# VHH binders against Protein FAM237B (FAM237B): the designs that were tried, part 18

Target 1, 88 residues: Protein FAM237B (FAM237B), of Homo sapiens (Human) (a0a1b0gvd1)
Amino acid sequence: DFEFQKGVLASISPGITKDIDLQCWKACSLTLIDLKELKIEHNVDAFWNFMLFLQKSQRPGHYNVFLNIAQDFWDMYVDCLLSRSHGM
Key: E = the ipSAE of ESMFold2; O = the ipSAE of OpenDDE; V2 = 0.75 times the mean of E and O plus 0.25 times the DockQ between their complexes.

## First folded at step 16 (VHH; framework vhh_8k46_1)

Design t5 (from r6 with T108F; at its last look DockQ between E and O 0.70; V2 from the best seeds 0.73)
Fold by ESMFold2, look of step 16:
Structure t5 (fold): chain B 88 residues (1-88), chain A 121 residues (1-121)
Amino acid sequence: as target 1 above (88 residues)
Amino acid sequence: AVQLQASGGGFVQPGGSLRLSCAASGFTFDDYWMGWFRQAPGKEREFVSYISYSGSNKYYEDSVKGRFTISRDNSKNTVYLQMNSLRAEDTATYYCAADRMEWSGKYFDYWGQGTQVTVSS
């Protein structure tokens, strides 16, 4: 559920709702499962369900982790989009 | 039974350094993120730092970034907090905690006994 996934990221980047590159979205989601050592199923939906878990958690520190992973996702995603672009 | 034994607290002058340790037993240490939290009198317990299973990912509350460093030694089942450039505002009881970080809506968390850190002239 891509709209669900965008909703999670909207808390960190309100402008992301337009023109999503699914290839970059999937690649960055799966890469972060590995880089952040998340013990979840290795698929995009599992990653974003985990992100929602962190976002909604009332346990101290989970929101800090959410924000950091979301920022890393955004940075990687933007870099992925730029790498698919070339000179005008 | 699960045990988390925090130590290394004490009195230190502003600008000083202190290293906290938290030795763990009774659970599979490598399956848990480890964290440090603190509570000053009259305040809610607040997040200080988290560290991932292997130690490769570290997270800090904004006011301690650049001054505190979390680390872990999985061969010794121990998590550490190196506190540099200490300030009076860092005075608190410091607690270590274990967090499985499971998505399934279930996770186990264990809390240690606190160790007092007092930063004063």
Scores: ipSAE 0.691, ipTM 0.869, lowest interface PAE 1.0, mean pLDDT 86
Fold by OpenDDE, look of step 16:
Structure t5 (fold): chain B 88 residues (1-88), chain A 121 residues (1-121)
Amino acid sequence: as target 1 above (88 residues)
Amino acid sequence: AVQLQASGGGFVQPGGSLRLSCAASGFTFDDYWMGWFRQAPGKEREFVSYISYSGSNKYYEDSVKGRFTISRDNSKNTVYLQMNSLRAEDTATYYCAADRMEWSGKYFDYWGQGTQVTVSS
C-alpha cells in the first residue's frame, strides 16, 4: 500500500504527496533494511510496517530512531532520483 | 536470571568526563539493541542513546550529540557510554536497557538499575 507508506513519511516530509518513483522507493526501502540492521522480512511492506511501529511506539527513543531512518530514506531516495535523471 | 548492571557514575565538574558501563547477563546480548536512558528528579525518563545489534548503527538524543558516544563489546556482553563535556543538565540517574526492536508492548525487554551522574561545580 503505497499511500500507507507515504502517510508514514508524511509526518516528516509533507512534500511526499507528490508522485513518487516506485523503483527508487522500493530499492531504498530494501537497502535500509540491511544498512540499519533491521530484523524484519526483506520486503518493502515489512520495512514500512516497522517504520510505523517505531513512529507509534511508546518506548523512549523509538521515535528518534524513526526520524533517523526516515531522514536517511529521504536522502537516499532523492539521490536515487538524481542518479536516474543523469543516467547513472 | 536477567541482569543489567550499570556502573561508572559519580560526581564531576562541568566539562568533565565519565564512562558508564553496563554488563549484561542472562540473555543473548547480540540479539538486542542496547540503550542508555536518564531521568532527572521530577522529569520523565528520556532517551539518551541506542546502539544496534552489531554496533554498526548508533543513535543519540540531540542534546548529547557530539559529546556522548555509545559503544558495545559483544564478546563481553557490555555496553558503554562515554560522556564528555558534561553539563549540569546531564545530571540524572542513567539506566541501561535492552530492546529486541520487536513489537512487544510499550516497555523495553530488560532494564537495569540506575547509576547516578551528578555534574556540579
Scores: ipSAE 0.784, ipTM 0.908, lowest interface PAE 0.6, mean pLDDT 92
ESMFold2 (binder alone), look of step 16: mean pLDDT 80; pTM 0.799

Design t6 (from r6 with W33S Y53S M101S W103S; at its last look DockQ between E and O 0.06; V2 from the best seeds 0.00; counts 0 for: pae E 14.9 > 2, placed apart)
Fold by ESMFold2, look of step 16:
Structure t6 (fold): chain B 88 residues (1-88), chain A 121 residues (1-121)
Amino acid sequence: as target 1 above (88 residues)
Amino acid sequence: AVQLQASGGGFVQPGGSLRLSCAASGFTFDDYSMGWFRQAPGKEREFVSYISSSGSNKYYEDSVKGRFTISRDNSKNTVYLQMNSLRAEDTATYYCAADRSESSGKYTDYWGQGTQVTVSS
């Protein structure tokens, strides 16, 4: 199921790698459901199915929503990674 | 009043380069994410590139990755699109857009008039 999630983001960021931190990935996904008040089930798979729907919709408004959520996810995820692995 | 003025379009040969600029006024530029969209004759408007308000995050449509670079200069209220290795398929009217939404599902807040890019032998 994780490959599906990677596939959704790969279309907008070729920097997605196999070294995904699963804890950060799950936490950020669930947090965005709450932060954006998305009307979906509160689980990681539901979040990424919603992201795929927005991406495939081809409506300009849906794609803008997709980009905004993807941007927020990426920012939070990178911050999460930095807080877990930080230089001295 | 809000103004988004796109410029830098023109005629180029395949393999050439152009740099588009979009000068913004009438809103707090630093609070807005900026995007480039394009529309070819007989086609729907499509996403090209997007840059976050801080400039930290950039996104590209697959067909332009590696050829186009988006950037912004918040001190000049301007967003840019550097287009390299241009192809006939890149021929379109290019529009800049501004979107303040960071948590909303609303449509793009502001659109520019657009600038024509024509790539032909």
Scores: ipSAE 0.000, ipTM 0.152, lowest interface PAE 14.9, mean pLDDT 77
Fold by OpenDDE, look of step 16:
Structure t6 (fold): chain B 88 residues (1-88), chain A 121 residues (1-121)
Amino acid sequence: as target 1 above (88 residues)
Amino acid sequence: AVQLQASGGGFVQPGGSLRLSCAASGFTFDDYSMGWFRQAPGKEREFVSYISSSGSNKYYEDSVKGRFTISRDNSKNTVYLQMNSLRAEDTATYYCAADRSESSGKYTDYWGQGTQVTVSS
């Protein structure tokens, strides 16, 4: 559910574009699983379920982890968009 | 009454290892994710690692990746933190915590007593 995933990020990125590049979105999600060494199933749904868990958790450290990963995702996603638009 | 009893802390030299344990009671252990936090003097408590209720999902803060390993034994109501290649900056009081699993839709935290870890030459 892509709309659900957008909702998770919308809380920290109100300016998230309505026109999401699905290819970049999926690629970045999967890449972050590896880069962050997340011990979760290697699929997009698992990543965003994990993100949702962190976001809603009342455990103090979890929200900071959520913010960290969310920021990295956004940076990677924007970079992906720019690279694709330039034919890179 | 809910109890989280942490143990395994101590004094070690840099490069040494410790294994922390946290024995839980007073709640349905299998329904909770478990985590470790640490707090150094004058600093805020920081996240170290967590493990999901089933043990299938784990996460580590960047500074401990590759050195620390979290695990759990639901038959013993215990969560563990294997700490290898310890550094001076790992010195802190380590706290065990419980958080209700995603399946419950609620997130309630329980905190245990801290166990001191001191890494010094």
Scores: ipSAE 0.014, ipTM 0.277, lowest interface PAE 8.1, mean pLDDT 86
ESMFold2 (binder alone), look of step 16: mean pLDDT 79; pTM 0.790

## First folded at step 17 (VHH; framework vhh_8k46_1)

Design u1 (from t4 with K106T; at its last look DockQ between E and O 0.64; V2 from the best seeds 0.71)
Fold by ESMFold2, look of step 17:
Structure u1 (fold): chain B 88 residues (1-88), chain A 121 residues (1-121)
Amino acid sequence: as target 1 above (88 residues)
Amino acid sequence: AVQLQASGGGFVQPGGSLRLSCAASGFTFDDYWMGWFRQAPGKEREFVSYISYSGSNKYYEDSVKGRFTISRDNSKNTVYLQMNSLRAEDTATYYCAADRMEWSGTFTDYWGQGTQVTVSS
């Protein structure tokens, strides 16, 4: 599950496979369900199953939506990491 | 029956603007993402823009970002495409479509009749 989640993002964020902050991962996943108005169960696995659906879809425009949500996830995740480790 | 009526196309000079409208009926408009697509002669139909259920999330094909704006009015069951800084390459038939954004969502095949946009120098 978590490994496939990382795989979904690997094409745009190769560094994601190093050390994962699970709190930031969960928080960003759940937040995006709300921000993107996704009509799915409110849990991390549901979010990433939806992302996989968009990634593999042949419907026009779904890959564009996938890339945009994936970029938003990465931006939020990095911001979350910086907030938790700020003050080095 | 489901109806998607696209309108607002026409002839415009490069750099000009047009606003497309797509009025919907026969389904619960608020339960669908709405999209704009276009097809030029000899080309595949391509994605232009999507808008989420409430209109809070908008997505654009790279070549139209900053020039086109999608919007929707759920009280009027209508989706819009404001097209600014039009170029010759924007010449196409424009279609609107409804999409549930689900695995088994088969409703991306609900397409209106297209409206012609011609940008000529």
Scores: ipSAE 0.658, ipTM 0.851, lowest interface PAE 1.1, mean pLDDT 86
Fold by OpenDDE, look of step 17:
Structure u1 (fold): chain B 88 residues (1-88), chain A 121 residues (1-121)
Amino acid sequence: as target 1 above (88 residues)
Amino acid sequence: AVQLQASGGGFVQPGGSLRLSCAASGFTFDDYWMGWFRQAPGKEREFVSYISYSGSNKYYEDSVKGRFTISRDNSKNTVYLQMNSLRAEDTATYYCAADRMEWSGTFTDYWGQGTQVTVSS
């Protein structure tokens, strides 16, 4: 559910309700599973379920991890958009 | 039995440095994220730093960024916390923790005994 995924990230980027490039979104989600060494199923839904878990967790430090991953996702996503816009 | 033995705490003046170590046993060390937490008297235990399985990813509380460095040696089953530019507000009991950091419906963590860090002039 793409709307669910947007909802998770909306807390750090209110503008996420705008049109999203699905290809960049998926690619970045999957890439971060590996880069962040997340032991989850290698699919987009698993990534965002994990992100939601971190976001809502009451465990100290989990929210810090969430923010870090979310920021990296956003940066990576924006870079992907720019690359696609330039025909790359 | 699972054990997390922290050491390296002590008394230092502001601006000083300490290096904490936490030796782990009784579990597969490289299957866990390792973390440092601290608790000052009368305050809640707070997050200080996490390090991922291989050490490739590190996370810090804002107040310690640029001053503290977490690292690990999986061959020694040990996690470290280099604390530089220590401040009075860093005074606390520091705890080592192991966290699988997985979303599988089961959450497991281990805590060690604390080591006291006192920063005072």
Scores: ipSAE 0.807, ipTM 0.918, lowest interface PAE 0.6, mean pLDDT 93
ESMFold2 (binder alone), look of step 17: mean pLDDT 79; pTM 0.788

Design u2 (from t4 with N57D K106T; at its last look DockQ between E and O 0.86; V2 from the best seeds 0.75)
Fold by ESMFold2, look of step 17:
Structure u2 (fold): chain B 88 residues (1-88), chain A 121 residues (1-121)
Amino acid sequence: as target 1 above (88 residues)
Amino acid sequence: AVQLQASGGGFVQPGGSLRLSCAASGFTFDDYWMGWFRQAPGKEREFVSYISYSGSDKYYEDSVKGRFTISRDNSKNTVYLQMNSLRAEDTATYYCAADRMEWSGTFTDYWGQGTQVTVSS
């Protein structure tokens, strides 16, 4: 599951596979369920299963939505990492 | 029965504006993302824009960003597309669609009839 999650995001940031902060990863995943009003279970695995659904969907527009949510996740995740580093 | 009726198309000069509407009936409108798509003769149907259930999230194909704005009024079961700064390449039949945005073994999207947009001098 976690390797799958990293694989989905790696399509927009090849360096994502190093030193994952699990607290930031979980927080950003759950926050996006709320912000995007996704009709899925409120847990990390459900979010990334939905992302895979969008990534592999043959329906028009789903890949555009995937790329935009993935970019939002990355931006939030990096901000989360910076906030945790800045607190030192 | 499910109905999606797109309207508001027409002839317009480059740089002009049009506002498309799509009235929906026969399903729970608020449970669906709504989208606009277009097809020019001899080309495949392409994605233009999506809008989430409440309208809080909006998505656009790159060539229309900054020129087109999607919106919805859930009290009227209607989705809109405001098209500004129109160009000749925007000439197409425009379609609206409803998408539950869920995966399953079976899932049916609803598609409307199109409205023609023609941009020419």
Scores: ipSAE 0.639, ipTM 0.849, lowest interface PAE 1.2, mean pLDDT 86
Fold by OpenDDE, look of step 17:
Structure u2 (fold): chain B 88 residues (1-88), chain A 121 residues (1-121)
Amino acid sequence: as target 1 above (88 residues)
Amino acid sequence: AVQLQASGGGFVQPGGSLRLSCAASGFTFDDYWMGWFRQAPGKEREFVSYISYSGSDKYYEDSVKGRFTISRDNSKNTVYLQMNSLRAEDTATYYCAADRMEWSGTFTDYWGQGTQVTVSS
């Protein structure tokens, strides 16, 4: 559910309501599973469910991890958009 | 039994350095993220740093970024916190914790005994 995923990220980027490049979105989500060593199922839904878990967790440090991963996702996503715009 | 034994705390002047160690036993060390937390008198326990399973990814609270470095040696079941450029506001009891970093309906969160860090001139 793309709208659900956007909702999770909306807390750090209100402008996420714009059209999303599905290819970049999926690629970045999957890449971060590996880069962040997340022990979750290797699919986009699992990533964003995990992100929601961190976001709403009351455990100390989880929200900090959420913010960090969310920022990395956004940076990676923007880079992907730019690369695609240049024909890459 | 699960044990997290922290050491390396002490008394230092501002600008000084300390290296904390936390030796773990009683659980599969590399199945957990390891973290450092601290609690000053009259304040809530706060997050300081996390390190992922293999050590490839690290997270820090904003106030310690650039000064503290977390690391781990899975062959020794030990997590470290190198603290440089220490400030008075870093004074606290520091705690080591293990976190599986997953949600499955039940979760484990192991805490060790604290080690005191006092930064004062």
Scores: ipSAE 0.793, ipTM 0.912, lowest interface PAE 0.6, mean pLDDT 92
ESMFold2 (binder alone), look of step 17: mean pLDDT 78; pTM 0.785

Design u3 (from t3 with N57D; at its last look DockQ between E and O 0.78; V2 from the best seeds 0.71)
Fold by OpenDDE, look of step 17:
Structure u3 (fold): chain B 88 residues (1-88), chain A 121 residues (1-121)
Amino acid sequence: as target 1 above (88 residues)
Amino acid sequence: AVQLQASGGGFVQPGGSLRLSCAASGFTFDDYWMGWFRQAPGKEREFVSYISYSGSDKYYEDSVKGRFTISRDNSKNTVYLQMNSLRAEDTATYYCAADRMEWSGTYTDYWGQGTQVTVSS
């Protein structure tokens, strides 16, 4: 559910509800599973379920991890958009 | 039995440095993220730093960024916290923790005993 995924990031980026490049969104989600060494199923839904878990967790440090991964996702996503717009 | 033994704490002046170590046993070390936490008297335990399974990814609480460095040696089952430019507000009991950081039906973490860090002039 793409709308669910956007909802997770909406708390840190209210403008996320605007037009989304689905290909960049998926690619970045999957890439971060590996880069962050997340022990989850390697699919987009699993990534965002995990992100929601971190966001809502009461465990100290989990929210810090959430913010860090969320920022990395956004940076990666923006870079992907720019690359695609340049025909790359 | 799971054990996390922290060491390296002590008394230092502001601007000084300490290096904490945490030796782990009783579990598969490289299957866990390792973390450092701290608790000052009268305050809640707070997050300081996490390091991922291989050490390729690190996370820090904002107040320690640029001053503290987390690292690990999986061959020694040990996680480290290099603390530079120490401040009075860093005074706390520091705790080592193991965390799988996985999304599943179960969640497992382990805590060690604390080591005291006191920063005072």
Scores: ipSAE 0.735, ipTM 0.888, lowest interface PAE 0.7, mean pLDDT 92
Fold by ESMFold2, look of step 17:
Structure u3 (fold): chain B 88 residues (1-88), chain A 121 residues (1-121)
Amino acid sequence: as target 1 above (88 residues)
Amino acid sequence: AVQLQASGGGFVQPGGSLRLSCAASGFTFDDYWMGWFRQAPGKEREFVSYISYSGSDKYYEDSVKGRFTISRDNSKNTVYLQMNSLRAEDTATYYCAADRMEWSGTYTDYWGQGTQVTVSS
């Protein structure tokens, strides 16, 4: 669920609060499935299950991929927030 | 049977370049991320680079960023590692691997035989 998803990202940005913008969260999650060409179901839960898989994997390199995708997500999410604030 | 054949290793002076190749057979190449890994004597095997299914995304260990470039040719079932500005610390056996990148009940990966890269004066 959403609290689980926030937990996965917290390893990169521990300052995450409960004031998460759900529209930006969903949009960025789904966009990254497309941009990274991930072979998973096209939904938010699938994206974050994949992120948890990378984070917890014992295979060398999976954590590097996790950190890079998480950073991309955070950058996109912040841009989304700024765009929505500017549009107000 | 699955086969991953790494080649292109050799002796090179510091600052030199090498291009590694890994030819794959026995599986659907386009369904796998491809990666390069290396292991020096007395050290743990370490991640060097990954490349996504189509080649649209590439990932590098920090110490090789800007010097190494991974690429793939899906029509030839081959992944490459262009290594520039080589240093003594890059001396290792280099391995290629195929990785489905799946969260599932069964995790399947394939590893190739290594190719030796030696960087010395």
Scores: ipSAE 0.646, ipTM 0.854, lowest interface PAE 1.2, mean pLDDT 86
ESMFold2 (binder alone), look of step 17: mean pLDDT 79; pTM 0.788

Design u4 (from t3 with Y53F; at its last look DockQ between E and O 0.81; V2 from the best seeds 0.73)
Fold by OpenDDE, look of step 17:
Structure u4 (fold): chain B 88 residues (1-88), chain A 121 residues (1-121)
Amino acid sequence: as target 1 above (88 residues)
Amino acid sequence: AVQLQASGGGFVQPGGSLRLSCAASGFTFDDYWMGWFRQAPGKEREFVSYISFSGSNKYYEDSVKGRFTISRDNSKNTVYLQMNSLRAEDTATYYCAADRMEWSGTYTDYWGQGTQVTVSS
């Protein structure tokens, strides 16, 4: 559910309601599973379910991890958009 | 049995440095994220730092960024916390924790005994 995924990120980027490039979104989600060494299933839904878990967790430190990953996702996603816009 | 033995705490003046160590046993060390937490008297235990399985990813509480560095040596089953530019507000009992950081429907963590860090002039 793409709208669900956008909802998770909306807390750090209110502008996420805009049109999303699905290819960049998926690619960045999957890449971060590996880069962040997340022990989850290697699919987009698993990534965002995990992100939601971190966001809502009451355990100290989880929200810090969430913010870090979310920021990296956004940066990576924006870079992907720019690259695609330039025909890359 | 799972054991997390923290050491390296002590008494230092403001601006001083300490290096904490946490030796782990009784579980597969490189299958866990390792973390440092601290608790001051009368306060809740708070997050200080996490480090991922290989050490490639590190996370810090805002108040310690730039001053503290977490690291690990998987060959020694040990996680470290280098604390520089220590402040009075860093005074606390520091705890080492192991965390899988997984989403599998189950959550497991381990805690060790604390080591006291006192920063005072």
Scores: ipSAE 0.777, ipTM 0.907, lowest interface PAE 0.6, mean pLDDT 92
Fold by ESMFold2, look of step 17:
Structure u4 (fold): chain B 88 residues (1-88), chain A 121 residues (1-121)
Amino acid sequence: as target 1 above (88 residues)
Amino acid sequence: AVQLQASGGGFVQPGGSLRLSCAASGFTFDDYWMGWFRQAPGKEREFVSYISFSGSNKYYEDSVKGRFTISRDNSKNTVYLQMNSLRAEDTATYYCAADRMEWSGTYTDYWGQGTQVTVSS
């Protein structure tokens, strides 16, 4: 659920717009699975289920990892948006 | 049997340095993220640092960022914590832990015996 995925990010930056570039969203999600060496299925839903796992975990440190990966996702996503506008 | 043995603690003055080591046995070390945690008397155990399977991703609690460096040597089944610019508030027992970082399946992690770090004038 895309609304679920947006909800995970909203806990970091309230006011996340509904005007999401789905191509950038998918590309950044899948790339982070590889870059962060996550042992999950290689699909967008799996990435965001893992992010929710970290966000809601009771274990110390998981929230720190969640925040860092979420920040990396946002930075990559913004770069993706800029690169798509550059091509026009 | 699973063992995680932390060592390298001691007494240091503020501004000093220590290097902690944690030797692991009884499990496939390369399949786990490794972490450092600390606990002062009367406080909850708090996160210090994590390192991913290969060592390519490192995470730090904000108060230690820039002062502490985590690393691992998978050929020796060992994780390290280099602690620089030590402060009195870093005084604690330091523990290492292994974490599968898995969102599904049966939850399993391992905790080690701690090593004492005391920073005092």
Scores: ipSAE 0.627, ipTM 0.842, lowest interface PAE 1.3, mean pLDDT 86
ESMFold2 (binder alone), look of step 17: mean pLDDT 79; pTM 0.786

Design u5 (from t3 with S104P; at its last read DockQ between E and O 0.75; V2 from the best seeds 0.77)
Fold by ESMFold2, look of step 19:
Structure u5 (fold): chain B 88 residues (1-88), chain A 121 residues (1-121)
Amino acid sequence: as target 1 above (88 residues)
Amino acid sequence: AVQLQASGGGFVQPGGSLRLSCAASGFTFDDYWMGWFRQAPGKEREFVSYISYSGSNKYYEDSVKGRFTISRDNSKNTVYLQMNSLRAEDTATYYCAADRMEWPGTYTDYWGQGTQVTVSS
């Protein structure tokens, strides 16, 4: 369900609708579950459902957390893409 | 009963420092993110800072980055806000809150009494 996941990240990455590297997407999603100590199931769908929760929450501060994790995701994802495309 | 007891507010001149504390009781402190929020008269309560369960992840409103530091001591069930380089715009009542930060799940929050911070010449 990449359309859902891409929708959650739309405010950070306007070009996300193009081509997605599934390996990088999965690896970065799962890594952030551990790094951010999220109390969710360890799978990609759970990560993005939690991101949607933060994005749509009415509680002040949840959107700030969403933006920070989304930025970390994008930075990690781009690094992953560069590693794979360069091959060094 | 759940209690969040915020303290450490007061009057300070611009450029000064204060350290806020919030002692928690009546719930499992380690299972919650802790946050600081502030409200000036006639304004909406706004986010200041969050800290994750272990304290490994910290988040700040842009206007306080580099000046405020959140921390927690899980052995004392206490969250802190070190406030440096204070400005008149920081004048507000400061509140601490506990947030389960869990999904799927029930939205459950605890809010403390506020402590007044006044920054004026």
Scores: ipSAE 0.720, ipTM 0.883, lowest interface PAE 0.8, mean pLDDT 87
Fold by OpenDDE, fold request of step 22:
Structure u5 (fold): chain B 88 residues (1-88), chain A 121 residues (1-121)
Amino acid sequence: as target 1 above (88 residues)
Amino acid sequence: AVQLQASGGGFVQPGGSLRLSCAASGFTFDDYWMGWFRQAPGKEREFVSYISYSGSNKYYEDSVKGRFTISRDNSKNTVYLQMNSLRAEDTATYYCAADRMEWPGTYTDYWGQGTQVTVSS
């Protein structure tokens, strides 16, 4: 559910309410599972459920991790958009 | 039995350095993220740093970025916190913790004893 996923990221990227590129969104989500060494199911839903878990966690540090991963996601996502725009 | 033994705390002057170590036993070390936390008198325990399973990913609280470096040696079941350019506000009891960081499933974490860090002129 992209609306759910956008909701999770909305706190760090207000512009995410716009239409998203599904290919870039999925690719970046899956890539970050590996890059961030996340022990979750390797699918987009699991990634964003994990992100929500971190965001809502009461454990110190989890929100910091959330912000970090969210920022990396956004940067990667933007790069993906630009690359696709250039035919890459 | 699970054990996290922190060491390396002490008294230092502002601008000084300390290196904390946390030796882990009783659990599979590389199945956990390791973290450092601190609690100053009258304050809540706060996040300082996390390091992922292999050490490839590191996270820091904003106030310690550029000054503190977390690392781990999985062959020694040890996590470290190099603290440079220490400030008075870094004074706290520092705690080592292990966090599975798995989802979904049961949440499992371990906490060690604290080591006191006092930064004062």
Scores: ipSAE 0.854, ipTM 0.941, lowest interface PAE 0.5, mean pLDDT 93
ESMFold2, look of step 17: ipSAE 0.691; ipTM 0.870
ESMFold2 (binder alone), look of step 17: mean pLDDT 80; pTM 0.797
OpenDDE, look of step 17: ipSAE 0.840; ipTM 0.932
ESMFold2 (binder alone), look of step 19: mean pLDDT 80; pTM 0.797
OpenDDE, look of step 19: ipSAE 0.850; ipTM 0.938
ESMFold2, look of step 20: ipSAE 0.702; ipTM 0.879
ESMFold2 (binder alone), look of step 20: mean pLDDT 79; pTM 0.795
OpenDDE, look of step 20: ipSAE 0.841; ipTM 0.933
ESMFold2, fold request of step 22: ipSAE 0.719, 0.709, 0.688; ipTM 0.884, 0.882, 0.871
ESMFold2 (binder alone), fold request of step 22: mean pLDDT 79, 80, 80; pTM 0.795, 0.802, 0.800
OpenDDE, fold request of step 22: ipSAE 0.853, 0.852; ipTM 0.940, 0.941
ESMFold2, last read: ipSAE 0.698, 0.690, 0.703; ipTM 0.878, 0.875, 0.878
ESMFold2 (binder alone), last read: mean pLDDT 80, 79, 79; pTM 0.796, 0.794, 0.795
OpenDDE, last read: ipSAE 0.852, 0.853, 0.853; ipTM 0.941, 0.942, 0.941

